# Designs tried in a protein design chat: VH-VL binders against q9nrl2r1430to1533. Part 3

Target 1, 104 residues: q9nrl2r1430to1533
Amino acid sequence: GGVHELSAFEQLVVELVRHDDSWPFLKLVSKIQVPDYYDIIKKPIALNIIREKVNKCEYKLASEFIDDIELMFSNCFEYNPRNTSEAKAGTRLQAFFHIQAQKL
Short names: E, the ipSAE of ESMFold2; O, the ipSAE of OpenDDE; V2, 0.75 times the mean of E and O plus 0.25 times the DockQ between their complexes.

## First folded at step 10 (VH-VL; framework fv_erenumab)

Design t10 (at its last look DockQ between E and O 0.05; V2 from the best seeds 0.00; counts 0 for: pae O 9.3 > 2, placed apart)
Fold by OpenDDE, look of step 10:
Parts: C-alpha cells; structure tokens; sequence
Structure t10 (fold): chain C 104 residues (1-104), chain A 126 residues (1-126), chain B 110 residues (1-110)
C-alpha cells in the first residue's frame, strides 16, 4: 500500500507496541512454552492481531477496538497472578491505554 | 493464602540420596519460576537451582551441578529437588522460593523471590 | 568469599539510619537488577527490595534501595528494634544464568 497518515486506532496501537510494558502482549502465547494457556484462555488476542484488524478496517466503532484491547488485558490478569512480571506490566500498560483511549 | 511448604528433609550419610518436595498453594503455580535456596547452619543464603514456569529451563549452582536435579509437576503444584551423592557441605535448611519474574520478561528484569517456604532441614553426616 | 560482598555486621540505635553496602561486578550487579532480603531470627527470608529500588507491598518506605555501577546499597531509616535481622543482597550472574547472594549483614539495634 501507499503512505498514509495513521488513524487514531493505528496510532494508539503503535504507541502500545512501543511502550516498555508491551512485551507480554506483542504476540500470542506459545502453546509449546505454556501448555495450559489455551485451556484457560478461550479468547486469545494480542497486539499483532489487533493491529491486523485495524489495518483491515475491521473496527467500525471505537468501542469494538477498546473491547479487544480490554480482552487482551483481561486474559493477562486471568492467567497471570498479580505479582508476576506480566501482570505488573499489564497493569501499567492498561493504565496508559485508558489515558490514550480517552482521545478516541 | 499464598504458601510454600517444603518437605523431605532428614539425616543421611554421605553418598546417599534425598528428594525434597515443595507444595505450592494459593496461586497459579504454573505461572511462576521456582528456586531452591539453602542455608548452612550459622551461614548465609546460597542459591541452589532455578526452574522456569514451563520446566524447560533449569540452572544450577556450580556446587551442586551434576548431583542435584530440579523439577516440577505443575499438575500437582509441586516443586522437587533430587539430591544425589550428598556431601557434608550440603547440610542446610533448604527453602523453596517463588520467582515473580515472568516467563517472557526481558533478561534484565528481576522481581526477586517474593514467597518463601518455612524450609526443610537436610543433615549429611557419617 | 561470596560473589557479592557485604559487611558482616552493622549496628545503630533506634531511630537512626543505617546503610548496608553490597559490591559485585559487571557480570552481576552491573548488568542486572538487584534485590534485598530480610531474615528475622529463626524465620525464612523475606523480599525487601527488588529491581534495585522498588518495595513490595507491605514494605515500609523507611526501607530503600539504590544501585550505582557494580554496587548496591540498602538504606533503613527510623531504625526499630524489630529491624534486627540478617540482610542479603541478591542478583543474577550472567555467566551460566546463576543467581547469587551476598554474604549477609547482621544488623544489631543497640
């Protein structure tokens, strides 16, 4: 495709990916590394998937985009106890997201 | 409610084997790396071994490498330490400890060992 | 003889401030985060500081950690009798992915 100005969704995804606490969320959890993950998490999602959905214009409403981001965090907190690095990173990233999402 | 309980300690002669267990409760055991740390009588803490959450990565202190094996059964929320060829210098209280560092965390991250068991005593004596 | 070096003992009166040093090398403290542990007499160690200067929940702010170069320091202000314990620094050794402890420091409250 050609060069275009990023939409609000695209820009927010870029900011989330670039955030220091994005590492738990960049791609789906490996079933090999975490064998029981998909037994617990039934709606897996990650920033790379959300980015693809944005690129394909699959989000018609900001609420749909926000729901997927919140699902991503929900999955993290469901599987990871609060004292894990993932949960701590998720807490900070979610706080950042909530601030940025106010602009949508 | 988060708890670690060690067991399996005892008195053994040099050259013998012993298997320690650490029962975890109150948290998702499979999400955490786990450590064994020991403390000889009147001495400081000595790191023994670590196993990551999936069990795929194991590392040992040089003092026990080749003799000790760390393992885990996530279905039973239990951490193990198989100790072979025991020596007098292995005499210590053995603690299991939870590592709060995530499985995908950058290598430079270290959130420490945030939960410890009460310890189990191993005495190696002729 | 430990990889990380601590003074064997420190002491101070209640209400005073004490610092406990921990010196290492580039392969451990220099390139990795450090943690500190408190061990009260007859008990298991307790995490006091992690990631150089962060306190877990429940740890009062009179405990602090700092790191500079290949050394780290634990600070305790408003010293209380209940602070009498052994304190250990801890970090990773990049060589072989080992975890290393300091030799420990016995804090006596006078």
Amino acid sequence: as target 1 above (104 residues)
Amino acid sequence: QVQLVESGGGVVQPGRSLRLSCAASGFTFSSYGMHWVRQAPGKGLEWVAVIRSSGSNKYYADSVKGRFTISRDNSKNTLFLQMNSLRAEDTAVYYCARDSTGRYAPSDYYYGMDVWGQGTTVTVSS
Amino acid sequence: QSVLTQPPSVSAAPGQKVTISCSGSSSNIGNNYVSWYQQLPGTAPKLLIYDNDKRPSGIPDRFSGSKSGTSTTLGITGLQTGDEADYYCNSRDSSGNHVVFGGGTKLTVL
Scores: ipSAE 0.012, ipTM 0.660, lowest interface PAE 9.3, mean pLDDT 91
Fold by ESMFold2, look of step 10:
Structure t10 (fold): chain C 104 residues (1-104), chain A 126 residues (1-126), chain B 110 residues (1-110)
Amino acid sequence: as target 1 above (104 residues)
Amino acid sequence: QVQLVESGGGVVQPGRSLRLSCAASGFTFSSYGMHWVRQAPGKGLEWVAVIRSSGSNKYYADSVKGRFTISRDNSKNTLFLQMNSLRAEDTAVYYCARDSTGRYAPSDYYYGMDVWGQGTTVTVSS
Amino acid sequence: QSVLTQPPSVSAAPGQKVTISCSGSSSNIGNNYVSWYQQLPGTAPKLLIYDNDKRPSGIPDRFSGSKSGTSTTLGITGLQTGDEADYYCNSRDSSGNHVVFGGGTKLTVL
């Protein structure tokens, strides 16, 4: 990973975290509050984990960063029915990500 | 880095066929739906067709249904428009455009077309 | 003759504000997300507004969108001569799996 890509990953993840619809994705879902979540979702991921991986330079390619972000949205849509607040937030944040990620 | 480049436009006679191509780069092509949009000289934008990321679901404007076929080759990052039985009213600049809604989102969600090519010109005239 | 109706043209002086309206129905604007496109002379369209009122990266905040009922409005403040373009509203039409554009509005900055 080049320096320009790492700066772009950091900027984009900050923009995602600051987005109004980021609330379902900021940190991993609590097993206490949502007991069945980890029975359904096998590869959990959240923005705080992705941000940590960016800070540690763990993404070697832009595609690896994008794959983690897309996994985060896929988990949301797998667990939450389409008309829930979580799924609606996910679709709005995903559209934001796709449009902003053009800078990558 | 995200880019779409159309090709295959030209001058053809009415009743003939033409195939347009759109080369995609800088993004995961297989994750996005793709559109064709056309613009006749001096006219507005007219949506032509959409194809889902897997290539399975395709939808067409009524004006081209039965004559045009949208397709894609995800292994080559390429979108196609096969245009058969061309008419004078098909004369236009043809744009390919990326659907901003990803394949993981519900299929009835549409937020627009965030990446466009430069267009390729098709002229149907004798 | 588009399902989405826009005024054919609008004009204003540099530095002024304009709004461009777009009217549809419940099958399109009313129950679907709206996007707006700018087409500068001789160029491809560019996304200005999505999800009714959001801007892509690189679009200045003097461009704004709003939606009310079956109508949507593009607002442009601080007009510049470089804003002279055609502007299109756009939405899904859920009566079929179609996408529809408005007829377009030519903005003249004079």
Scores: ipSAE 0.011, ipTM 0.713, lowest interface PAE 9.0, mean pLDDT 89
ESMFold2 (binder alone), look of step 10: mean pLDDT 89; pTM 0.931

## First folded at step 11 (VH-VL; framework fv_erenumab)

Design t11 (at its last look DockQ between E and O 0.03; V2 from the best seeds 0.00; counts 0 for: pae E 11.1 > 2, placed apart)
Fold by OpenDDE, look of step 11:
Structure t11 (fold): chain C 104 residues (1-104), chain A 126 residues (1-126), chain B 110 residues (1-110)
Amino acid sequence: as target 1 above (104 residues)
Amino acid sequence: QVQLVESGGGVVQPGRSLRLSCAASGFTFSSYGMHWVRQAPGKGLEWVAVIRSSGSNKYYADSVKGRFTISRDNSKNTLFLQMNSLRAEDTAVYYCARDSTGSYAPSDYYYGMDVWGQGTTVTVSS
Amino acid sequence: QSVLTQPPSVSAAPGQKVTISCSGSSSNIGNNYVSWYQQLPGTAPKLLIYDNDKRPSGIPDRFSGSKSGTSTTLGITGLQTGDEADYYCNSRDSSGNHVVFGGGTKLTVL
């Protein structure tokens, strides 16, 4: 991707972070607070990690960026039951991402 | 660029069959549920069918259930609508539309259709 | 015929505010998220509002959505000639796994 694509990644991450439903995804889950999380989730990821990868230009294709974002949501739905605040927030944020990702 | 392009529309007699296609591009097709929505001339939007990203779950409007079949080929980024036993009231512009709801969300969640094709016209008349 | 009920038409002068109502039931709007679509003459529908009150990128903030109980409302402020279109509310009927549309509202800019 070019400069415009990189900028698009940055912009989208900023929008995701600023979204009201981003709170479950801002950083990796604490092993202290959730002792069994990493026994279940084998590929942990969060928005701060994705942002760092964007800043380091590690995403050469939009598909790579999208895959990480989708992984983030997949992890959320895998670990959290549907009635949890985390899962509910995740569904809304994912819809936001899907809609906004059209510009990529 | 995200895009949906319908094809396969035409003029057919009642009782005949028609197969519509929707070619998707610019996004990971297999990650999204897809819808068919139709609009009769001068009328409103009518939801027709939905298929989940994996293709395992399909739902239909009562008006087409038993006659229409929604399917997809994720390897070809294509959505299909097989229409059998066509009736005059099936005459409409048929749109394919992308479901913005994530594939991992519960099945009863729905956040709308964020991408639409330009539609293909189906006319059923004697 | 439509599961969701909209007024057939609304009209207002440029610069004014209009609201379009959409009435449903507990099985659709009451328990599900609502989206709104704009369909300009001769074009495909366009997502205008999702998640009851959220706007996709590119949709100006003069478009707003709200939900209360089993009803939803689309608001358009600063009405422009280009807003003349059909508007449809949309939700899911969770009991039947069906998606449902309102009957549509034709907005005329006087």
Scores: ipSAE 0.774, ipTM 0.921, lowest interface PAE 0.6, mean pLDDT 95
Fold by ESMFold2, look of step 11:
Structure t11 (fold): chain C 104 residues (1-104), chain A 126 residues (1-126), chain B 110 residues (1-110)
Amino acid sequence: as target 1 above (104 residues)
Amino acid sequence: QVQLVESGGGVVQPGRSLRLSCAASGFTFSSYGMHWVRQAPGKGLEWVAVIRSSGSNKYYADSVKGRFTISRDNSKNTLFLQMNSLRAEDTAVYYCARDSTGSYAPSDYYYGMDVWGQGTTVTVSS
Amino acid sequence: QSVLTQPPSVSAAPGQKVTISCSGSSSNIGNNYVSWYQQLPGTAPKLLIYDNDKRPSGIPDRFSGSKSGTSTTLGITGLQTGDEADYYCNSRDSSGNHVVFGGGTKLTVL
């Protein structure tokens, strides 16, 4: 994509980070705090990593960017039971993302 | 129980080679980066090398670059250090250690080492 | 010749508090997470502090960490004779994609 699309990725990531429900997703989960996380989640990802990939122009297609964001939510729902604060935050942030992604 | 066990140390003459092994158990080895760290007699810890979880992206301390090669076999849960052109200053206990950083973090991320082996001793002397 | 500078030794009596300093630069401690390791005599190192100030499960809260600018400090309160060990600070050094340890600090409990 073009320069407009890359600017949109940057703007969307900033809006996700700003959202109140971003707290489970800002940085990679600590192996020390959550010892079994990386035994269950094989492709961990977080907003700080996605933002860095946008800044380095590592996404060749818009679908690759969307896939990383959706992977982030999928990891949350795979690791966390539905009634946890993490899963509830993920549900709300994902809904916000889907609305914002329609603008891409 | 998470465990790392080093082997392959011994006494060797300068200019010779040794290959160290580190057997991992109790965790998903292929999801973790791994380090070698050494400690000369009476001295502090010196980082030697790191390898990322897939076997890509290897980095070395300047003191061993060009002589040592880090590698891994994820199917056997084993980390290796090939040590060529050994010198007296390579005499140390060699530890393997598990990187606590997530597998897909950029190569510049590092949070520390949460699991260590017992070490294996390498002595380089005439 | 360590990039990270620690005092070679510190000492204190049982029950007292001790701090161990570690100084670096913006390429290491300043812009990267710091960790601390305890090495009891004749044993492998053990992680005490990660992510600047967090403790792994099983490490008592009398061990603490902090970071300010390009420096980090390990604090130990309620000192016990079993705390006699070498202590190392650790960080990434972005200057060459290296990991660096401090020179180590020998803690003697008198």
Scores: ipSAE 0.006, ipTM 0.667, lowest interface PAE 11.1, mean pLDDT 88
ESMFold2 (binder alone), look of step 11: mean pLDDT 91; pTM 0.943

## First folded at step 12 (VH-VL; framework fv_erenumab)

Design t12 (at its last look DockQ between E and O 0.51; V2 from the best seeds 0.00; counts 0 for: pae O 11.1 > 2)
Fold by OpenDDE, look of step 12:
Structure t12 (fold): chain C 104 residues (1-104), chain A 126 residues (1-126), chain B 110 residues (1-110)
Amino acid sequence: as target 1 above (104 residues)
Amino acid sequence: QVQLVESGGGVVQPGRSLRLSCAASGFTFSRYGMHWVRQAPGKGLEWVAVIRSSGSNKYYADSVKGRFTISRDNSKNTLFLQMNSLRAEDTAVYYCARDSTGSYAPSDYYYGMDVWGQGTTVTVSS
Amino acid sequence: QSVLTQPPSVSAAPGQKVTISCSGSSSNIGNNYVSWYQQLPGTAPKLLIYDNNKRPSGIPDRFSGSKSGTSTTLGITGLQTGDEADYYCNSRDSSGNHVVFGGGTKLTVL
């Protein structure tokens, strides 16, 4: 782990951000645009937040990093109907993540 | 099972009022925007109104604005359409429909209405 | 007199391909995503296409949607008798808050 794991997290976040299906996840949902979002989602998170945590070395274990990524997806599926572009993008991105996470 | 069931339709005279209800089940009602859409006999679909998930934002077609009021009770999983000053041209089957558009999406995104009720018939005649 | 314009009817034989056009303006189709609905006789509408060209679960791939400029087109290949229905295009208006439908197209399978 240690620096090796941190570097792996950093690279994975970069790949997630660059993915075509990352657009729902790049930043926190705007309360102005989605007034009821934070009434429903109690643990909001996004790729920019995860990236910051990686940069600050806040993840000691790979499981902590994975948990935050999975939380990000679960929030998406919790709030968005399954047939929305957001949910579908999330499904694809999550699949990509799972493949990449095997390399950690 | 995801389901919408409209009720409250009937025959009324012009100028009268009617209140439609739409009972939702099988999903978290409070997380979805809801629409009313109507269809006059032998005619096409006409959008009537939308209410967002929180209930704070409402929008109406020009043809019903000022006369109809859309509302919801999330604690009862029910959508309402209060119709006042009814006219003959309001005669139609009224559908409630669930909006499947994600609220996080840009405003130009529209992912349609993915769940519809069976409709309730409103007839306005003298 | 609908905001979105569709042909009132189209027809074809089983197995054939049909297209249904829907024309609007920059204020609706031009600036917004479109959806299509199928309404079988005596039933409520069903979502067929959303986000211009995406199919909900359960919709076969012989149904397709495309958008170009201020118009959209629904394509149906391998036409079946069960496809006989009314089809409606749908989008947002210039405000982005109102929904508009086309006038509907009756598809007859010969």
Scores: ipSAE 0.006, ipTM 0.653, lowest interface PAE 11.1, mean pLDDT 91
Fold by ESMFold2, look of step 12:
Structure t12 (fold): chain C 104 residues (1-104), chain A 126 residues (1-126), chain B 110 residues (1-110)
Amino acid sequence: as target 1 above (104 residues)
Amino acid sequence: QVQLVESGGGVVQPGRSLRLSCAASGFTFSRYGMHWVRQAPGKGLEWVAVIRSSGSNKYYADSVKGRFTISRDNSKNTLFLQMNSLRAEDTAVYYCARDSTGSYAPSDYYYGMDVWGQGTTVTVSS
Amino acid sequence: QSVLTQPPSVSAAPGQKVTISCSGSSSNIGNNYVSWYQQLPGTAPKLLIYDNNKRPSGIPDRFSGSKSGTSTTLGITGLQTGDEADYYCNSRDSSGNHVVFGGGTKLTVL
């Protein structure tokens, strides 16, 4: 909970959004473009939603913020085979996240 | 292991039809786009066609447009190329190849072909 | 006629460095990602480089890719006799939703 944690989360989510490999995660996957996505992924989440939750101070615990970020990556790896462009981007962005999160 | 196996090649006369098949194994076929690429004897690679993972979006090289049809059966992990009105210029080894561009990549994105079959030979001659 | 232009051949001795160029236009290389393929004699092509400069798993780092403007370059260092092959650049062409290959470059290792 404190203001320092919320500032750190805001800085981290901005860094994730600016990363070249953020493109699979910027917004929710379109049901029109990928009709079966929501048959497989039951807890969809994306960076725009996480950023909004940070801006509205909706995270009570740091673990809740980290859980949403990790859920975002686990959804990517659940839906996308590892050799696809989305999964490779997710692997690189998750590695970047883990490095930045340890600096907090 | 990941594998693509083409079949259906042979020797045919000009004007005839031939259907190629590509059997996929070791990966989730329905998540990948698929290509046909051909190589005439002693020549370079020539892209022929692509089909997106759902089977809806199909694109063709100008040299085959109107004569060839790409299709897929995701329930059987099989890619097809129906080749009609064959010409001597269609003589080539035909490869199927997996496109690792994902289902929701931007429309201007193209990863490339990361898995290839060994090819099937089509010879069109009198 | 290939829309992507490559030299027909290049040669170098074992242990040396070689580069293979590929020139296109704004509708293909200029505004799209490029990939490179190796085709060893009598075999199917193999992906060497994707996303302009990234290597798939299993491709050694002596293979490198770069892109500048409407051209791309494959670099091979520490040349081995097993690198003797045909090399193709590849990109989509947004003018027709096509994929295009370069004409190919035969690398001879003397």
Scores: ipSAE 0.329, ipTM 0.823, lowest interface PAE 3.0, mean pLDDT 91
ESMFold2 (binder alone), look of step 12: mean pLDDT 90; pTM 0.933

## First folded at step 13 (VH-VL; framework fv_erenumab)

Design t13 (at its last look DockQ between E and O 0.10; V2 from the best seeds 0.00; counts 0 for: pae E 11.3 > 2, placed apart)
Fold by ESMFold2, look of step 13:
Structure t13 (fold): chain C 104 residues (1-104), chain A 126 residues (1-126), chain B 110 residues (1-110)
Amino acid sequence: as target 1 above (104 residues)
Amino acid sequence: QVQLVESGGGVVQPGRSLRLSCAASGFTFSRYGMHWVRQAPGKGLEWVAVIRSSGSNKYYADSVKGRFTISRDNSKNTLFLQMNSLRAEDTAVYYCARDSTGSYAPSNYYYGMDVWGQGTTVTVSS
Amino acid sequence: QSVLTQPPSVSAAPGQKVTISCSGSSSNIGNNYVSWYQQLPGTAPKLLIYDNNERPSGIPDRFSGSKSGTSTTLGITGLQTGDEADYYCNSRDSSGNHVVFGGGTKLTVL
């Protein structure tokens, strides 16, 4: 009955979500809690949205998937000052992402 | 240089009011939560209050709730503590401290207070 | 209000190791990350440990933190006379909006 394979993109997103430093990236930033975020960040993205795009087969190329993940980190570093917990978490999670992406 | 400088401490009688200020420099003040922490002579640290980066959410220790008001002016990089109905037990050094938990997740995660001022002394005595 | 319990004092000789305990409950340490602060005599507190066991930039690896259940421990190895200070554990309350400090531990380096 059918063919089901966990996509390499889905596997990578699951690993990112499981990482202790994923907390700034799980969902889109709340405008109520952070009123100026969307004035500064023009292309918001988060792990839950990337995971939904994987599930809907919206990525045609691995480069498109990787670009969304790197956009997520770039947004973090653009909005958050370098010594904040969000930026430090982003640095550690990005390093982990680069290790895991080599398995694709 | 990242810096916090408190001012406005002094000697006041019980029942009086006092306003503390904390001037911030060397970082983007509007993106951080801020705390007041106090230390009575010879005693440990006691958390007093926190204000989120936007100024909309404020929380207080039970010992000061209803008497103290934390506020901020992001355009002037300044944190305030209005202290009303002062009591002898409010006698302490008052520190302001930066909360490096980023502004969008202060309730879901607590990093700690990574930058502190030198403190300003409040003495409540008759 | 919940309170974090620390021993009032500890002492050890230069070069030795010491640990400072901090006990709380599920409403604070058990469900929240902990941080540790050093307060040298006559100075403001300084962040020493965050996220249970992480060190900010500039804190030497002689300082370590751990958390188990509702307790946290600060470890200091290779004690120096300059480590003589008060040490405070710190955690968020389960309400998510309050912060509590332990009573503090005075470290004496003999």
Scores: ipSAE 0.000, ipTM 0.638, lowest interface PAE 11.3, mean pLDDT 86
Fold by OpenDDE, look of step 13:
Structure t13 (fold): chain C 104 residues (1-104), chain A 126 residues (1-126), chain B 110 residues (1-110)
Amino acid sequence: as target 1 above (104 residues)
Amino acid sequence: QVQLVESGGGVVQPGRSLRLSCAASGFTFSRYGMHWVRQAPGKGLEWVAVIRSSGSNKYYADSVKGRFTISRDNSKNTLFLQMNSLRAEDTAVYYCARDSTGSYAPSNYYYGMDVWGQGTTVTVSS
Amino acid sequence: QSVLTQPPSVSAAPGQKVTISCSGSSSNIGNNYVSWYQQLPGTAPKLLIYDNNERPSGIPDRFSGSKSGTSTTLGITGLQTGDEADYYCNSRDSSGNHVVFGGGTKLTVL
C-alpha cells in the first residue's frame, strides 16, 4: 500500500545518503563551484530534494521515485567525464541503488 | 574577467526618482539571479531586491516595496533599479551582486552573492 | 525586515583565533544556508563563506564557517592585520525569497 511504499522510499533515501559515494548527490550543485553546470543540466535534482518529495508524499508510484533517482545519476554522467571522482562515485551508488530498488 | 559595474548614482531631493544600472561582463548574465544591496553611511549591509535569471520573479525588502523596481535586460547584460519617491533614509552606496544559486534550484536554496560591484552612491537630501 | 544578530565588535592579536557569532531563528538560519562576507575598509563586500561552511576559490583555510540550529559562527585562525574588516552573516527568510543580513561585526587586529 501507499504507506508501506512511502516507508520503503524513506528507507532507501536514508541508505543512499549514508552511502560513502553519496557526496556528489547530497544537494544541488553550486554555481560557485561549477559555474557552467546549469548551462548543461536542465533538470537538476539531488537527494535532499528527493527526500523532501518523499516526506511530502509526492511520489504516488515507485516508478516516479525511481525516475527521479535515475535522473540524478543521468545528470551526473552527462556533466562529469567518466574518469572523474563524481562519475565514479555515481557509478557505484547507482549500482547500489539498483540492488536496493528491487525491494520496492 | 567577471565584473559588475554600477552607475547612475547622484544627489537628488526627497520625492524624486533615480535609476541605477549595473553592467555585467565576463559571464553569462542571463543564467544568474541578481541582487541589489545598499549600505548607508557608517551602517551595515541591507538587502534591497532580487530578480531571478529570467526576470519573471522579483522580490523586495519591505523598506522599498512599492517604491523601487528591479529589472534586467539580458540582451544588454544590464541590471536596473528604478527608485521612486526617494527618502532621506535611502541615502546609501548601492551594490549590485550576482547570486550563485542555480538557475533551476528550488526557491529555498541560497548559495550567497559571489560577485559584487564597487557600488554607486545615492544621496537624498533637501 | 529582521536582521540577524552579531556582536558589534571583536578584537584579537595577530596569530590568535577569533570567532564571530550570528544568531537567527527557524525562519532564517534554521531553514536556510548561510553565507559570510568580508568588507575591508572602503571596499565592496566579498563572499567569504557559503553553504554554511564552504570557501570560494581564493579564500584561505584560515576562514571557516559552521552552523548549528538557528546560529552560525565564523572562525578565523592565524589572525593577520589584513583581516581587519567588517564581517556580515547572511541568509534567507522562511519563504526563501527575501535575503537578510546580520548587523555586522567590526574585527580589530590589536
Scores: ipSAE 0.028, ipTM 0.754, lowest interface PAE 3.1, mean pLDDT 92
ESMFold2 (binder alone), look of step 13: mean pLDDT 90; pTM 0.934

